# VH-VL binders against q9h9l3, part 319

Target 1, 176 residues: q9h9l3
Amino acid sequence: PRKMVAIDCEMVGTGPKGHVSSLARCSIVNYNGDVLYDEYILPPCHIVDYRTRWSGIRKQHMVNATPFKIARGQILKILTGKIVVGHAIHNDFKALQYFHPKSLTRDTSHIPPLNRKADCPENATMSLKHLTKKLLNRDIQVGKSGHSSVEDAQATMELYKLVEVEWEEHLARNPP
Below, E stands for the ipSAE of ESMFold2; O stands for the ipSAE of OpenDDE; V2 stands for 0.75 times the mean of E and O plus 0.25 times the DockQ between their complexes.

## First folded at step 17 (VH-VL)

Design ya56 (framework fv_fezakinumab)
Fold by ESMFold2-Fast, scan of step 17:
Structure ya56 (fold): chain C 176 residues (1-176), chain A 123 residues (1-123), chain B 111 residues (1-111)
Amino acid sequence: as target 1 above (176 residues)
Amino acid sequence: QVQLVQSGAEVKKPGASVKVSCKASGYTFTSYYMHWVRQAPGQGLEWVGWINPYTGFEQYAQKFRGRVTMTRDTSISTAYMELSRLRSDDTAVYYCARSGTYYYDSGPRFDPWGRGTLVTVSS
Amino acid sequence: QAVLTQPPSVSGAPGQRVTISCTGSSSDIGLGYDVHWYQQLPGTAPKLLIYENSNRPSGVPDRFSGSKSGTSASLAITGLQAEDEADYYCQSYDSSLEGWVFGGGTQLTVL
């Protein structure tokens, strides 16, 4: 079987009024939830808004953060040739300025069977927090100090495992 | 209407540098990647590299690393490709071409293309 | 030398069907990267013909179609017309080279 990993990234606001999302942290876990990568990443552009409430990123995290170009290289070496699971994963890939093959990408925000199991409309985009609470009976992204990208990546992998067999069968019959 | 307008033909001596421009219009310049592709006379297409006009992030094909530099000027929506230490086998038409930044945003396909800039390297 | 392999030439009569193959490896097409096709008329820049394996841009007739299987892709042209005489290039992304790659090109002659 082809190896599988889950990814979750934290973004900070750059550009005019902080409206552009720039990569500032990336976490990658393996199938069992073990951490393969977790680094703070220095954006090439000036940070206007740390978005700390959600990202958990503060100025001190940037002091020894890995420059974007180097972090991107490390991350892509881990992702290449693997099935990559994420939630609204297009945001992560855009922040990485990277095209991962569609056939090797799994987005837990766009898997109809997963929404069905959570008693949600099949075509709705549900939050990771909601799906994790409904299907795993676990609270994530708790409090006001920002999210843990490690916790989010681990939850994302566990959610995918709930539908893995049926979704892989669906993809084999209906290639993306 | 989306257009890419390139600078005119250049004739250079071996060892010189050439800088080709590509002026974009009809779309938001910083929302798409800009690629450079060359074609030697009677030969096929060869990818040189790309730049993200928003971030300035750039990547080059291994063959050109150390000799090519891609830049942009967002105030005039213009991308540049500079190739140094020219050799006779760098003689080619150099094209700029636009791509999206993700599959939902026009994807990695190249559309449109500039009309090309002929660079001739001869002694 | 091109990274993706295409036949250097193909020919057909008006109204006929031709297919142009594009063969890659486990680091590009075989890894799951999409294939795009470009048409280059004599003396002009390439033009996008097919993207993401099988999709047509607005204005491209449905007699042009694409497919992909394993490490290879194919461009099919049905109902050949004189105007189709051109060079055709496939393109994908190669993970080991970390860049976009093209086929060597196929010259289509309409007899």
Scores: ipSAE 0.789, ipTM 0.896, lowest interface PAE 0.9, mean pLDDT 92

Design ya57 (framework fv_fezakinumab; at its last look DockQ between E and O 0.86; V2 from the best seeds 0.86)
Fold by ESMFold2, look of step 18:
Structure ya57 (fold): chain C 176 residues (1-176), chain A 123 residues (1-123), chain B 111 residues (1-111)
Amino acid sequence: as target 1 above (176 residues)
Amino acid sequence: QVQLVQSGAEVKKPGASVKVSCKASGYTFTSYYMHWVRQAPGQGLEWVGWINPYTGFELYAQKFRGRVTMTRDTSISTAYMELSRLRSDDTAVYYCARSGTYYYDSGPRFDPWGRGTLVTVSS
Amino acid sequence: QAVLTQPPSVSGAPGQRVTISCTGSSSDIGLGYDVHWYQQLPGTAPKLLIYENSNRPSGVPDRFSGSKSGTSASLAITGLQAEDEADYYCQSYDSSLEGWVFGGGTQLTVL
C-alpha cells in the first residue's frame, strides 16, 4: 500500500488589503504522528497581514524562514507518491502552487462517513476544530495565539484513521 | 470573452534572443497561471515553463533552464517569455496558455491558448 | 522523444470508432496525475478537448470520451466525422521532470 502523510499549512495575507493567502508555515506528519517537516516559509511577496491570531505567524518567524521556492521543493519531495491527508486540503495545495493527484488526496473536511460519526450532515464541510472535539475529545486551536500546524496535522491524521478502512474501500470502488 | 493575444512573428539569427508577449483580457490576469508551450514545424507540443503572474514565481522545464526567462507586467496584463542563445532547433510556434490555480476553479487544464508566435532562427 | 507515448497516426472511416492511446510512466500517469487531451485542427492552436481524464468542456460532443488506467490513458472517438481530422495530444504532470509533459501527438485521418 502507499505510504500516508498528513499536512497542514498556515497562511499570511499578501496582496491588496492582505486578502491573498500565502504559505508561511507547513507541517507534515507520518501515519504515527511523527513530524517529518515543520518549517516557517518566507512568501515570495510582501506580507501585509500576518494573521497571527489564526496563523501563529509573527514577524520574527520570517527573519530566517526558508524561501518559498526552496521550501516548496522540499515539501513536494515528501508528498510525491504518497497519500496526503489534510483538512480543506486543496487550499494547502493552492498555497504550494501544486496539484497533487486527486486519487492520492484525502480531505477530512469532505468525508461523509466522518461527518456521520460526528452527527453532522454527510455533505457538509466541517471544521477541523469541530470534528476533533466531537470525535477525539480534544480541544485544538485554543486561544488567540494562533493554530499549530503540527497539532492540526496530527489531529487530521487521527480523524482519518477513524474512517480509513471504509473510505479507502469506497475510493477503490469509486475513483475520484 | 477570455482571450490571449500574442506578439507577431520573429526572425532571429543563431545566438540572439527573442522576447514573445502574451496579453490577457476577459479575466483577472493575476488569478491564473500562464504557461508557455512550443511546437517546432511538423512536430509535437513541448512545455517550456510557467509563471504565477501574481508573485512572479516561475518554473521551467529542465531543457530550457538557463536559457529561458518568464516575466510579466501586471499593469498591462501581459506575460513574456524570453529565450536566449537561440539555435536553429528553437524554430517553433510559441504558445501561451492559461491554467487555473485551484482544483475547484479551473484546475491545471490549459484553456484558453494564444494563437501562437512563430519564431524562426536561421543563419 | 516525447515523454508520453502516443501512436503517430490512426485512421478510421466515417461513423467508426477509434482510440488513441497515451502511455506514460510511474512518475506521471502511473503516479495518479490526471491526463488532459487537446485537439489541434490544421493551422490552429490546440484546443482543450478532455480534462481530468474524462471531463468534456462545453461544446465538445459526447462522442469524445477519455479514460485512464495504470500508466496509460485513452481517448475514444465514436461516430467519426470528417471534421475530427486533426492532431491529438495527451498531457500530464511528471514528478521526476517536475513539469507538464505532452505526448508526441497522433494524427487522425478520416478516410
Scores: ipSAE 0.808, ipTM 0.912, lowest interface PAE 1.1, mean pLDDT 93
Fold by ESMFold2-Fast, scan of step 17:
Structure ya57 (fold): chain C 176 residues (1-176), chain A 123 residues (1-123), chain B 111 residues (1-111)
Amino acid sequence: as target 1 above (176 residues)
Amino acid sequence: QVQLVQSGAEVKKPGASVKVSCKASGYTFTSYYMHWVRQAPGQGLEWVGWINPYTGFELYAQKFRGRVTMTRDTSISTAYMELSRLRSDDTAVYYCARSGTYYYDSGPRFDPWGRGTLVTVSS
Amino acid sequence: QAVLTQPPSVSGAPGQRVTISCTGSSSDIGLGYDVHWYQQLPGTAPKLLIYENSNRPSGVPDRFSGSKSGTSASLAITGLQAEDEADYYCQSYDSSLEGWVFGGGTQLTVL
């Protein structure tokens, strides 16, 4: 069986008016929720908007941050060949500028059985916070000082484990 | 009408640099990646690298690192590839080609392609 | 040197079927990355012929089809016509090289 990891990234605003989302933190956890990677990442461009309320990133975190190209290489070594779980994971891959095979990607924002267990419409895109509260009875992303990407990655893995057997069987019958 | 229009043929001496341009039209320039692919006379296709015109992020095939630089000018929807310290075996047609940026894709295709720019390196 | 392996040439008579193989490894096709095919007529730029293993762009005849299994892909051309004479290239993405890779190309000759 292929190993499975979960990822969550935090982005800051760069470029004109801070509209470009640039990677500034990445957390990766294994199947049991143990941290495999958690680094602040220095964007190659000037940070216009830290988006601190959501990202939790502040100027001081950039002092010892890993430069983007180095961090990207480290992260891709962990992701390559593994089943990667994320929530709205397209955004994480976009920040990494990385293409992961569809057959090895699991997006908890697009798994109909997961929404069904949460008493939500199967085709709706539900937030990680909402699904975690409904299915795990846990509050994440609490407060106004920013999210923890470690916490988010751990919650994402636990959510996937609730539907893993059912969803893997579905994918085996209906390959992407 | 989506088009990629490349600059004209170049003849260079060994050790020189060449800069090829690729002007995009008919789509949002910053919404797609731009790739460079070369083809030596009578040989196959070889990927050189890509640039994200929105972020400026660039990534090159290992063979060309240290000699190639990719840039863009979003005001005129133009991508550039500069190859330095030219050798005779750099003689090739250099193509630009567009790819999507939908990161759920398992390695997006190249479409369209520019017509190509012949670069001849000879003494 | 090409990363994906194709036969250097194939030939057939008008109306016949030919297949062109494309063999990769566990870091590209075998990892689940899609295979695309390009047709290059003499003196022209490559043109997208098949994408995402088996899909045809608008304007490509149904005589052209693609398939993928394990670490390999195949392009099938049925009802060969003289205008099919061209070079054909497969393409995928390779995780170990972090980039796009091409086959060495196959020259199709129509007798």
Scores: ipSAE 0.793, ipTM 0.908, lowest interface PAE 1.0, mean pLDDT 93
Fold by OpenDDE, look of step 19:
Structure ya57 (fold): chain C 176 residues (1-176), chain A 123 residues (1-123), chain B 111 residues (1-111)
Amino acid sequence: as target 1 above (176 residues)
Amino acid sequence: QVQLVQSGAEVKKPGASVKVSCKASGYTFTSYYMHWVRQAPGQGLEWVGWINPYTGFELYAQKFRGRVTMTRDTSISTAYMELSRLRSDDTAVYYCARSGTYYYDSGPRFDPWGRGTLVTVSS
Amino acid sequence: QAVLTQPPSVSGAPGQRVTISCTGSSSDIGLGYDVHWYQQLPGTAPKLLIYENSNRPSGVPDRFSGSKSGTSASLAITGLQAEDEADYYCQSYDSSLEGWVFGGGTQLTVL
C-alpha cells in the first residue's frame, strides 16, 4: 500500500482585484497527523488581498516566506507517488499549478460514505468544519485568527481514516 | 470558436534568437495553460514547456532550460516563446497548445493546437 | 529521445482493426497519470484524438478507442479507413522529469 499524506493550503488574492487564489501557506501531514511540511509561501505576483479572515495570512508572514517555485518543488517531492488526501483538494492543486494522478487523490468533500456517516446527503458538498464537528466532535477554524492549515490537514486525514477501508474498496472496484 | 494563431515562419542563423507568438481567441486566455511543443522535420513531438498566462508561472523541459523563455501579454491574449543560442537542431515546427488548469477544466490534454511556426536555423 | 515507447509503424487494410501500443514507466503511466492520444495528418498540426485514456472528443468517431493498464496504453482503430493514415502520438506526464512526455509516434499506413 502506498503512503498517504494530507494536504491543506491557504491562499491569498492576487491579480486584478485579488480574484486569483495564490498559494501562501501549505501544510502536509502524514497518516498519523505528524507535520511533514508547513511553510509560508511567497506568491510570484503582488498580493492584493491577504484574505486574513479566512487564510490567517498576514503581511508579516510574507517577509521570510519561501518563494513559490522553491516551495512548489519541496511540496511536489513530498506528494509524488503518494495518496494525497485533501478537502476540496482541487483548489490546492490549482494553487500549486500541479496535477496529481486522479487515482492517487482522495477528496473528502466528495466521498459519499463520509457524508452518509455524518447524516448528510451523499452527493452534497459539506465543509471541512461541519464534517469535523459531526464526525470528530471537534471544532476547527474557530476564532478570528483565520484557519490553521495544519489543523485542517490533520482533520482531513482523520476524517478520511473513518471511511478509508470502505472507500478504498470502492475505488478498487471502480477505478477512475 | 477556440483558436490559436501563431506567427509566421522564421529563418535564423546559428547563435541568434527567435521569438514565436501565439494569439488566443474564443476563450478566456488566463484560464488555461499554454504549452509549446516542437517537431523537427520527420521527427516526433517534443514538449518544450508551459506557462500559466494569468500568473506568469512557467516550467520548461530540462533540455531547454537556460535557452527558452516563455512570456505572455494578457492584454492581447498572446503567448510568446523565445529560444536563444539557436543551433541547426533547433530547426522545427513549433506549436502552441492549450490545456486546462485542472481535470474538470479540460485537464492536461492539449486542445486545440496552433498550426505551427516553422523555425529554420541554417548558416 | 521519446520517454514513451510506440511502435514506429503499423499497417492494415481497409475495414481491419489495428492497435498502437504506448509503453511508459513507473514515473508516468505507471504512476497513474492519464494518457492522451493525438492524430497528425500529413502536413497538419496534431489533433486530440483520445483524452484521459479512453474518452473521445466531439467529432471523433467511435471506431477510435483507448485503454490503459499498468504502465501501458493502447489505441485501437476499428473499421480502418483510408483517411486514418496518419501519425499517432501518445502523451502523458512524467513526474521525474516534471513535464509532459510524448511517445515516439506511430505511422499508420492503410494498405
Scores: ipSAE 0.915, ipTM 0.950, lowest interface PAE 0.5, mean pLDDT 95
ESMFold2 (binder alone), look of step 18: mean pLDDT 91; pTM 0.934
OpenDDE, look of step 18: ipSAE 0.914; ipTM 0.949
ESMFold2, look of step 19: ipSAE 0.794; ipTM 0.910
ESMFold2 (binder alone), look of step 19: mean pLDDT 91; pTM 0.934

Design ya58 (framework fv_fezakinumab)
Fold by ESMFold2-Fast, scan of step 17:
Structure ya58 (fold): chain C 176 residues (1-176), chain A 123 residues (1-123), chain B 111 residues (1-111)
Amino acid sequence: as target 1 above (176 residues)
Amino acid sequence: QVQLVQSGAEVKKPGASVKVSCKASGYTFTSYYMHWVRQAPGQGLEWVGWINPYTGFEIYAQKFRGRVTMTRDTSISTAYMELSRLRSDDTAVYYCARSGTYYYDSGPRFDPWGRGTLVTVSS
Amino acid sequence: QAVLTQPPSVSGAPGQRVTISCTGSSSDIGLGYDVHWYQQLPGTAPKLLIYENSNRPSGVPDRFSGSKSGTSASLAITGLQAEDEADYYCQSYDSSLEGWVFGGGTQLTVL
């Protein structure tokens, strides 16, 4: 069996008008929710917009942040060969500029049984906050000081565990 | 119509540098990765590296690190590959090719390809 | 040296089936990375033939098909035609090399 991890990344705005989403933090947890990686990451481009309300990133976090190329190498070493769980995980992989095998990727924003359990339309893209509240009775992303990528990764893993058996069976019958 | 138009053939002496261009049209240049692949006469395809035109981030195959530089100019939707300290075994057709940035947006497959630029290294 | 292994040549008669193999390792195809196939007609650039193991781009006939199992992939061509004479290349991604890798190419001759 392959090991499973969950990932969540925080982005800041770089480039013209801060429209480019650049990786500024990454958290990875194992199946039990233990933290394997959690680092602030320095984008190679000037930060125009910290997006602090959502990212939780502030100027002080950049002082000792790991440069992007180094962080990417560390992160990919952890992800390689593992089933990676995330919420809207394509955003995380795009920020990492990385292709993870589709057969080893699980996106909790696109798992119909998970939405069904939450009494939501099966093909809707529901937020991590909503699914976590509905299915785990837990409030995440609370307040206006930004999200915790560790908290988000942990919640994402727990959500996936609710549908793991039925979804893995579905994927075995319908390979991506 | 999506097109990649490459610069013309080059003849270089050993030790020189060559810079090949690839001009994109018919799509948003910054929304796709640009790859470079070479093919020596009668030989197979060899990946050289890629650049993200939006971020400027680049990755090179280990064999070419220290000799290759990939750049782009977003104002004219053009990517460049410069290979330095040329040897006779660098004689090849050099192709540019486009890939998506994630599976939902064309994925990692290479499509389209430029027609190629023949670089001949001889004395 | 090519990272993925293909036979250097294959042959078939018109109307027959040929299969071209592509063998990788635990760091590429065996790790779960998809395989893509390219057709290169003499004097032309490669053209995408099959992507993500078994999908055809628009304009590619269904007599071309792909499959993947374990550390290997195969391209099958049925109903061989003279215009299928070309070089065929498989491609995947290798995690240890952190880059795209190609097979050495297979020259198809239609007898």
Scores: ipSAE 0.747, ipTM 0.878, lowest interface PAE 1.1, mean pLDDT 92

Design ya59 (framework fv_fezakinumab)
Fold by ESMFold2-Fast, scan of step 17:
Structure ya59 (fold): chain C 176 residues (1-176), chain A 123 residues (1-123), chain B 111 residues (1-111)
Amino acid sequence: as target 1 above (176 residues)
Amino acid sequence: QVQLVQSGAEVKKPGASVKVSCKASGYTFTSYYMHWVRQAPGQGLEWVGWINPYTGFEWYAQKFRGRVTMTRDTSISTAYMELSRLRSDDTAVYYCARSGTYYYDSGPRFDPWGRGTLVTVSS
Amino acid sequence: QAVLTQPPSVSGAPGQRVTISCTGSSSDIGLGYDVHWYQQLPGTAPKLLIYENSNRPSGVPDRFSGSKSGTSASLAITGLQAEDEADYYCQSYDSSLEGWVFGGGTQLTVL
């Protein structure tokens, strides 16, 4: 069987008015939720907006942060050849400037059976916080000091495990 | 009308550098990646590298690292590829080509392509 | 050098069906990366013909179709016409090279 990991990235705002999302932290966990990677990452562009309420990133975290190009290399070595689980994972891959194979990508924001279990419309994009509360009875992203990408990656893996058997069978019958 | 317009043919001596331009129009220049692909006379296509015009992030095929530099000027929607220490086997048509930044954004396919710039390296 | 393997040439008569193979490895097509196909008419830049294994851009006739299985992809052309004479290239992404890769190209001759 192919190994599986979950990823969550935190982005800061760069560019005009801070509208561009640039990678500033990445966390990767294995199937059991153990941390494989967790680093603050220094964008090559000037940070205009730390988005601290959501990202949890402050100026202090940029001190000794891993430069983007180096961090990207480390992250891609971990992701290559593995099934990668994430929530709205296209944002993470865009921030990494990376194309992961669609057949090895699992996006918990676009798995209809997962929404169905949460009593949500099957084609709606539900937040990670909502699905985690509904299905795992756990509160994540609590407070206003920012999110933990480790916590988010762990929750994402646990959510996927709830539908893993059903969804893998669906994908085998209906390849992406 | 999305189009990529490349600079004209160049003739260079071995050891020189060449800088080819690719001017984009008809779309938001910073929303797509720009690739460079070359083709030696009578030969196949060879990917050289890419640049993200927004961030300036650049990545090159291993064969060209140390000799190629990709840049852009967002004020005129133009991408550049500079190849240094030219050799006779660098003689080729050099194409720029656009790709999306993710599968939702036209994906990694190359469309459109510039018409190509012939670079001839001879003594 | 070419990373993906294509036959150097293929030929057929008008109205016939031809297929062009594209063989990769476990680090590209076999890993699940999509295959794209380009048509290059003599003296012109390549044009996108098929993307993401089997999709056609607007303006490409349904005589052109693509498929992917395991470590290989195939371009099929039915109802061959004289204007189909061109070079055809497959393309994918290779994880070990961390870059886009092309096949060596196949020259199609319509006789």
Scores: ipSAE 0.768, ipTM 0.899, lowest interface PAE 1.1, mean pLDDT 92

Design ya6 (framework fv_fezakinumab)
Fold by ESMFold2-Fast, scan of step 17:
Order: C-alpha cells, then sequence, then structure tokens
Structure ya6 (fold): chain C 176 residues (1-176), chain A 123 residues (1-123), chain B 111 residues (1-111)
C-alpha cells in the first residue's frame, strides 16, 4: 500500500491589488497526524496583502522563510508517490504549481460519503470547519489570529479516515 | 480563436544566443502555463521547460539549466525562450505550447501548439 | 534518448486497425500520471489527438482511441485512412525528472 499524508497551505496576496494567491506556509502531516513538514515560505513577488485574518501570516514570519523554489522542491519530495489528502486541495496544488496524480489525490471537499455522514447534500462543497465540527465535534479556525495549517491538515486526515475504507473501495471500482 | 504565433527562423553561429517569441491570442494569457518543446531534424520531441505567465515562476528540464531562460510580457501576451551558448546539436524546431494549471482547467495536456521556429546553428 | 518507449514504426492497409504502444516506468505512467497523444503530419506542429488517457478533443474522429494500464498506454486507430500517415507521440509527466516526457515517436505508414 502507498503511504498517505495530508496537506494544507496558507496563501498571501501578491500582484496587482494583492489578487494573486501565493504560497506562504505549508504543513504536511502523516496518517497519525504527526508533522512531517511545516515551513513559512517566501513568495518570489512582493507581498501586497498578508490576508492575516485567514492565513495567520504576518510580516515577521517572512524573516528567514524558505524561498518558494526551494520549499516547492522539499514539499514535492514528500508528496511524490504518496496518497495526498487535502480539503479543496486543487488550491494547494495550484499554489505549489504542481500536478499530483489524480489516482493519488483525495479531496475531502468532494467525497459524497463524507457529506452524507455530516447530513449535508452529497454534491455540496462544505467547508473544512463545518465538516470537522459536525463529524469530529471539534472547533478549528477559531478567532482572529488566522488559521493553523497544521490544525487544518490534521483535521483533514481525521475526516478522511472516517470514510477511507468505503472511498478506497469506490475508487478501485471507479478509477478517476 | 485561440492561437500561438511564433517568431521567424533564425540562423546562428556556435556560441551565440537566440531568443524565440510566442504571442498568444484568443484567451486570457495569464490563466495557462506556457511550455517550450524542441525537435531536432528527423528526431523526436524534447521538453525544454515552462513558465507561469501570471506568477513568473519558471522551471526547466535539467539538461537546459544554466543555458535557457524563459520570460514573458503580459502587456502583449508574449512568452520568450532564450537559449545561450548555442551548439550545432541545438539545431531544432522550437515550439511553444499551452497547458492548464491544474486538472480542473484543461489539465497538463499541450493544446494549442505554435507552428514552430526553426533555429539553425552552423559555422 | 526518449524516456517513454514506442515502437519506431507501424504499418497497415486502409480499413485495418493498428495499435501503438507507449511504455513508461514507476515514476511516470506507473505512478498514475495521465498519457496524452499527439499526431504530427510532415512539416507541421504536433496536434493534440487524445488527452487524459482516452478523451478526444473536438474534431478528432472516434476511430482514434486511447487506453492505459499499469506502466503502459496504447493508441488504437481503426478504419485506417491514408490521411492518418503521420508520426505519433505519447506524453506523460515524470516525477523523478520533474517534467514532461515524450515517447520517441512512431511513424505510421498506410500501405
Amino acid sequence: as target 1 above (176 residues)
Amino acid sequence: QVQLVQSGAEVKKPGASVKVSCKASGYTFTQYYMHWVRQAPGQGLEWVGWINPYTGFEFYAQKFRGRVTMTRDTSISTAYMELSRLRSDDTAVYYCARSGTYYYDSGPRFDPWGRGTLVTVSS
Amino acid sequence: QAVLTQPPSVSGAPGQRVTISCTGSSSDIGLGYDVHWYQQLPGTAPKLLIYENSNRPSGVPDRFSGSKSGTSASLAITGLQAEDEADYYCQSYDSSLEGWVFGGGTQLTVL
């Protein structure tokens, strides 16, 4: 069996009016929730908007942050050949400017059985916060300090584990 | 009508540099990656590298690192590939080609392709 | 030279079926990366023929089909026509090289 990890990234705004989402932090946890990677990442472009209310990124986190190209290389070495779990994970992969194989990708925002367990419409895109509260009885992304990508990655892995057996069986019968 | 229009043929001496352009039209230039692929006479396709026109991030095949530079000018929707310290075995048709940025937006397939720019390196 | 392996040539008569193989490794096709196919007529740029293993772009006849299994992919052409005479290239992504890779190309001759 392939090893499984969960990822969550935080983005800041760069480019005109801060409209470009650029990677500024990445956290990766293993199946048990242990942290494999957690680094602040320096975008190659000037940061216009830290988006601190959501990202938790502040100017001080950029001091000695790992440059994007180097961080990307480190992250991809961890993800290669593994099943990668995330929530709305296409945003993380786009921020990494990376194509992960579809057959090794698990997106907890697009798993109908998970929504079903949460009494939500199967095809709706539910937030990580909502699913975590409903299914794990845990509050995440609390307060004004911004989100913790470690906390989000850990919650995402725990959510996936609730449907893992059922969903892996489904994917074996219906390859992406 | 989506199209990629490349600059004309170039003849260069060994040791020189060449800069090929690829002008995009019919789509939002910054929403897709731009790739460069070359083909030596009678040979197969060889990927050179790519650039994200929105972020400016560029990545090159190991073989070309140190000799190739990819840039873009978003004001005229044009991508550039510059290859330096040319050798006779760099003689090839150089193509630009578009890909999506993830599977939800055209994916990693190359479509469309420019018509190619022949670069001849000879003494 | 080429990362993905294709036969250098294949031939058939009009109306026949031909199949072109594309063999990779555990770092590309075997890792789950999709395979795309391109047709190159003499003196022209490559044109997308099949994408994501088995999908056809608009304008590509259903005589062309693709499949993928394990570390290999195949392009099938049924009802072979003279206009199909071209070079065919498979393409995927290789994780160890961190880039796109092509097969060496297969020249199809319609006899």
Scores: ipSAE 0.771, ipTM 0.898, lowest interface PAE 1.1, mean pLDDT 92

Design ya60 (framework fv_fezakinumab)
Fold by ESMFold2-Fast, scan of step 17:
Structure ya60 (fold): chain C 176 residues (1-176), chain A 123 residues (1-123), chain B 111 residues (1-111)
Amino acid sequence: as target 1 above (176 residues)
Amino acid sequence: QVQLVQSGAEVKKPGASVKVSCKASGYTFTSYYMHWVRQAPGQGLEWVGWINPYTGFEHYAQKFRGRVTMTRDTSISTAYMELSRLRSDDTAVYYCARSGTYYYDSGPRFDPWGRGTLVTVSS
Amino acid sequence: QAVLTQPPSVSGAPGQRVTISCTGSSSDIGLGYDVHWYQQLPGTAPKLLIYENSNRPSGVPDRFSGSKSGTSASLAITGLQAEDEADYYCQSYDSSLEGWVFGGGTQLTVL
């Protein structure tokens, strides 16, 4: 069986008016929810907007942050050859500037059976917070201190496990 | 029309450096990666590296690290590849080529390609 | 040497079918990375022919098709025509090299 991990990244705003999303934290958990990686990451460009309400990132977290190029290398070594689970995971891969194989990617924002279990339209893009509340009866991303990427990665893995058997069978019959 | 226009042929001596340019038009320059690929006479295609024009982040094939530098100038939508300490086996046509940044963004395929720049290294 | 393996040449008569193989390893095609194909006419730059295993860009006729299975991919050309004489290259991404990789190229001769 191929190993599986879940990832969640936090991004800050760089570039003109802070419109570019740059990686500033990454958390990776294994199938059981144990943390494999969790580091603050220093973007190569000047941070214009910390987006603290969502990212949870403040200037203090950048003091001992791992430079982007080094962090990227560490992260890619963990992801390579594994099934990677995430929510709206294309944003994480774009921030990493990385192409993970489609056949090894699982995006919990685009799994029709998962939406069906949550009584949501199958092709809608639902937030991680909503799916976690509906299906796991758990509140995540609470308060005003920003999100925890560890918490989000753990919730994402648990959500995927609810549909894993059904979805893996679907993918085996209908390869991406 | 989407186009990549490359600089003209170069003749260099061993030990010199060469800088090839690739001017993009017809699309948003910062929304796609720019790749460099070379082809020695009568040989196959060899990937050199890529640059993200928006961030300036670059990544090179291990073989070229320490000798190649990729840069861009967003004000004129132009990417550059500079190869230093040239050897005779660096003689090749050097192509620039565009790719998407993720599968939703036209994906990682190379399209379009520049017409190529012949770099000849001889004494 | 190329990372992906292609036959160095293939030939066929007008109207026939030819196939060009592309063999990788567990770190590229076998890992699930897509295969793209490029056509290079004599004296010109490569042009995208097939992307993401089996998709055709606009303007590429349907007599060109691609497929992928396991660690290998294949390009099929049906109804072979004289203007198909070209070099054909497969391409994928290799995780161990952390970069894009090409096949050695296949020269197609139309008899």
Scores: ipSAE 0.733, ipTM 0.894, lowest interface PAE 1.3, mean pLDDT 92

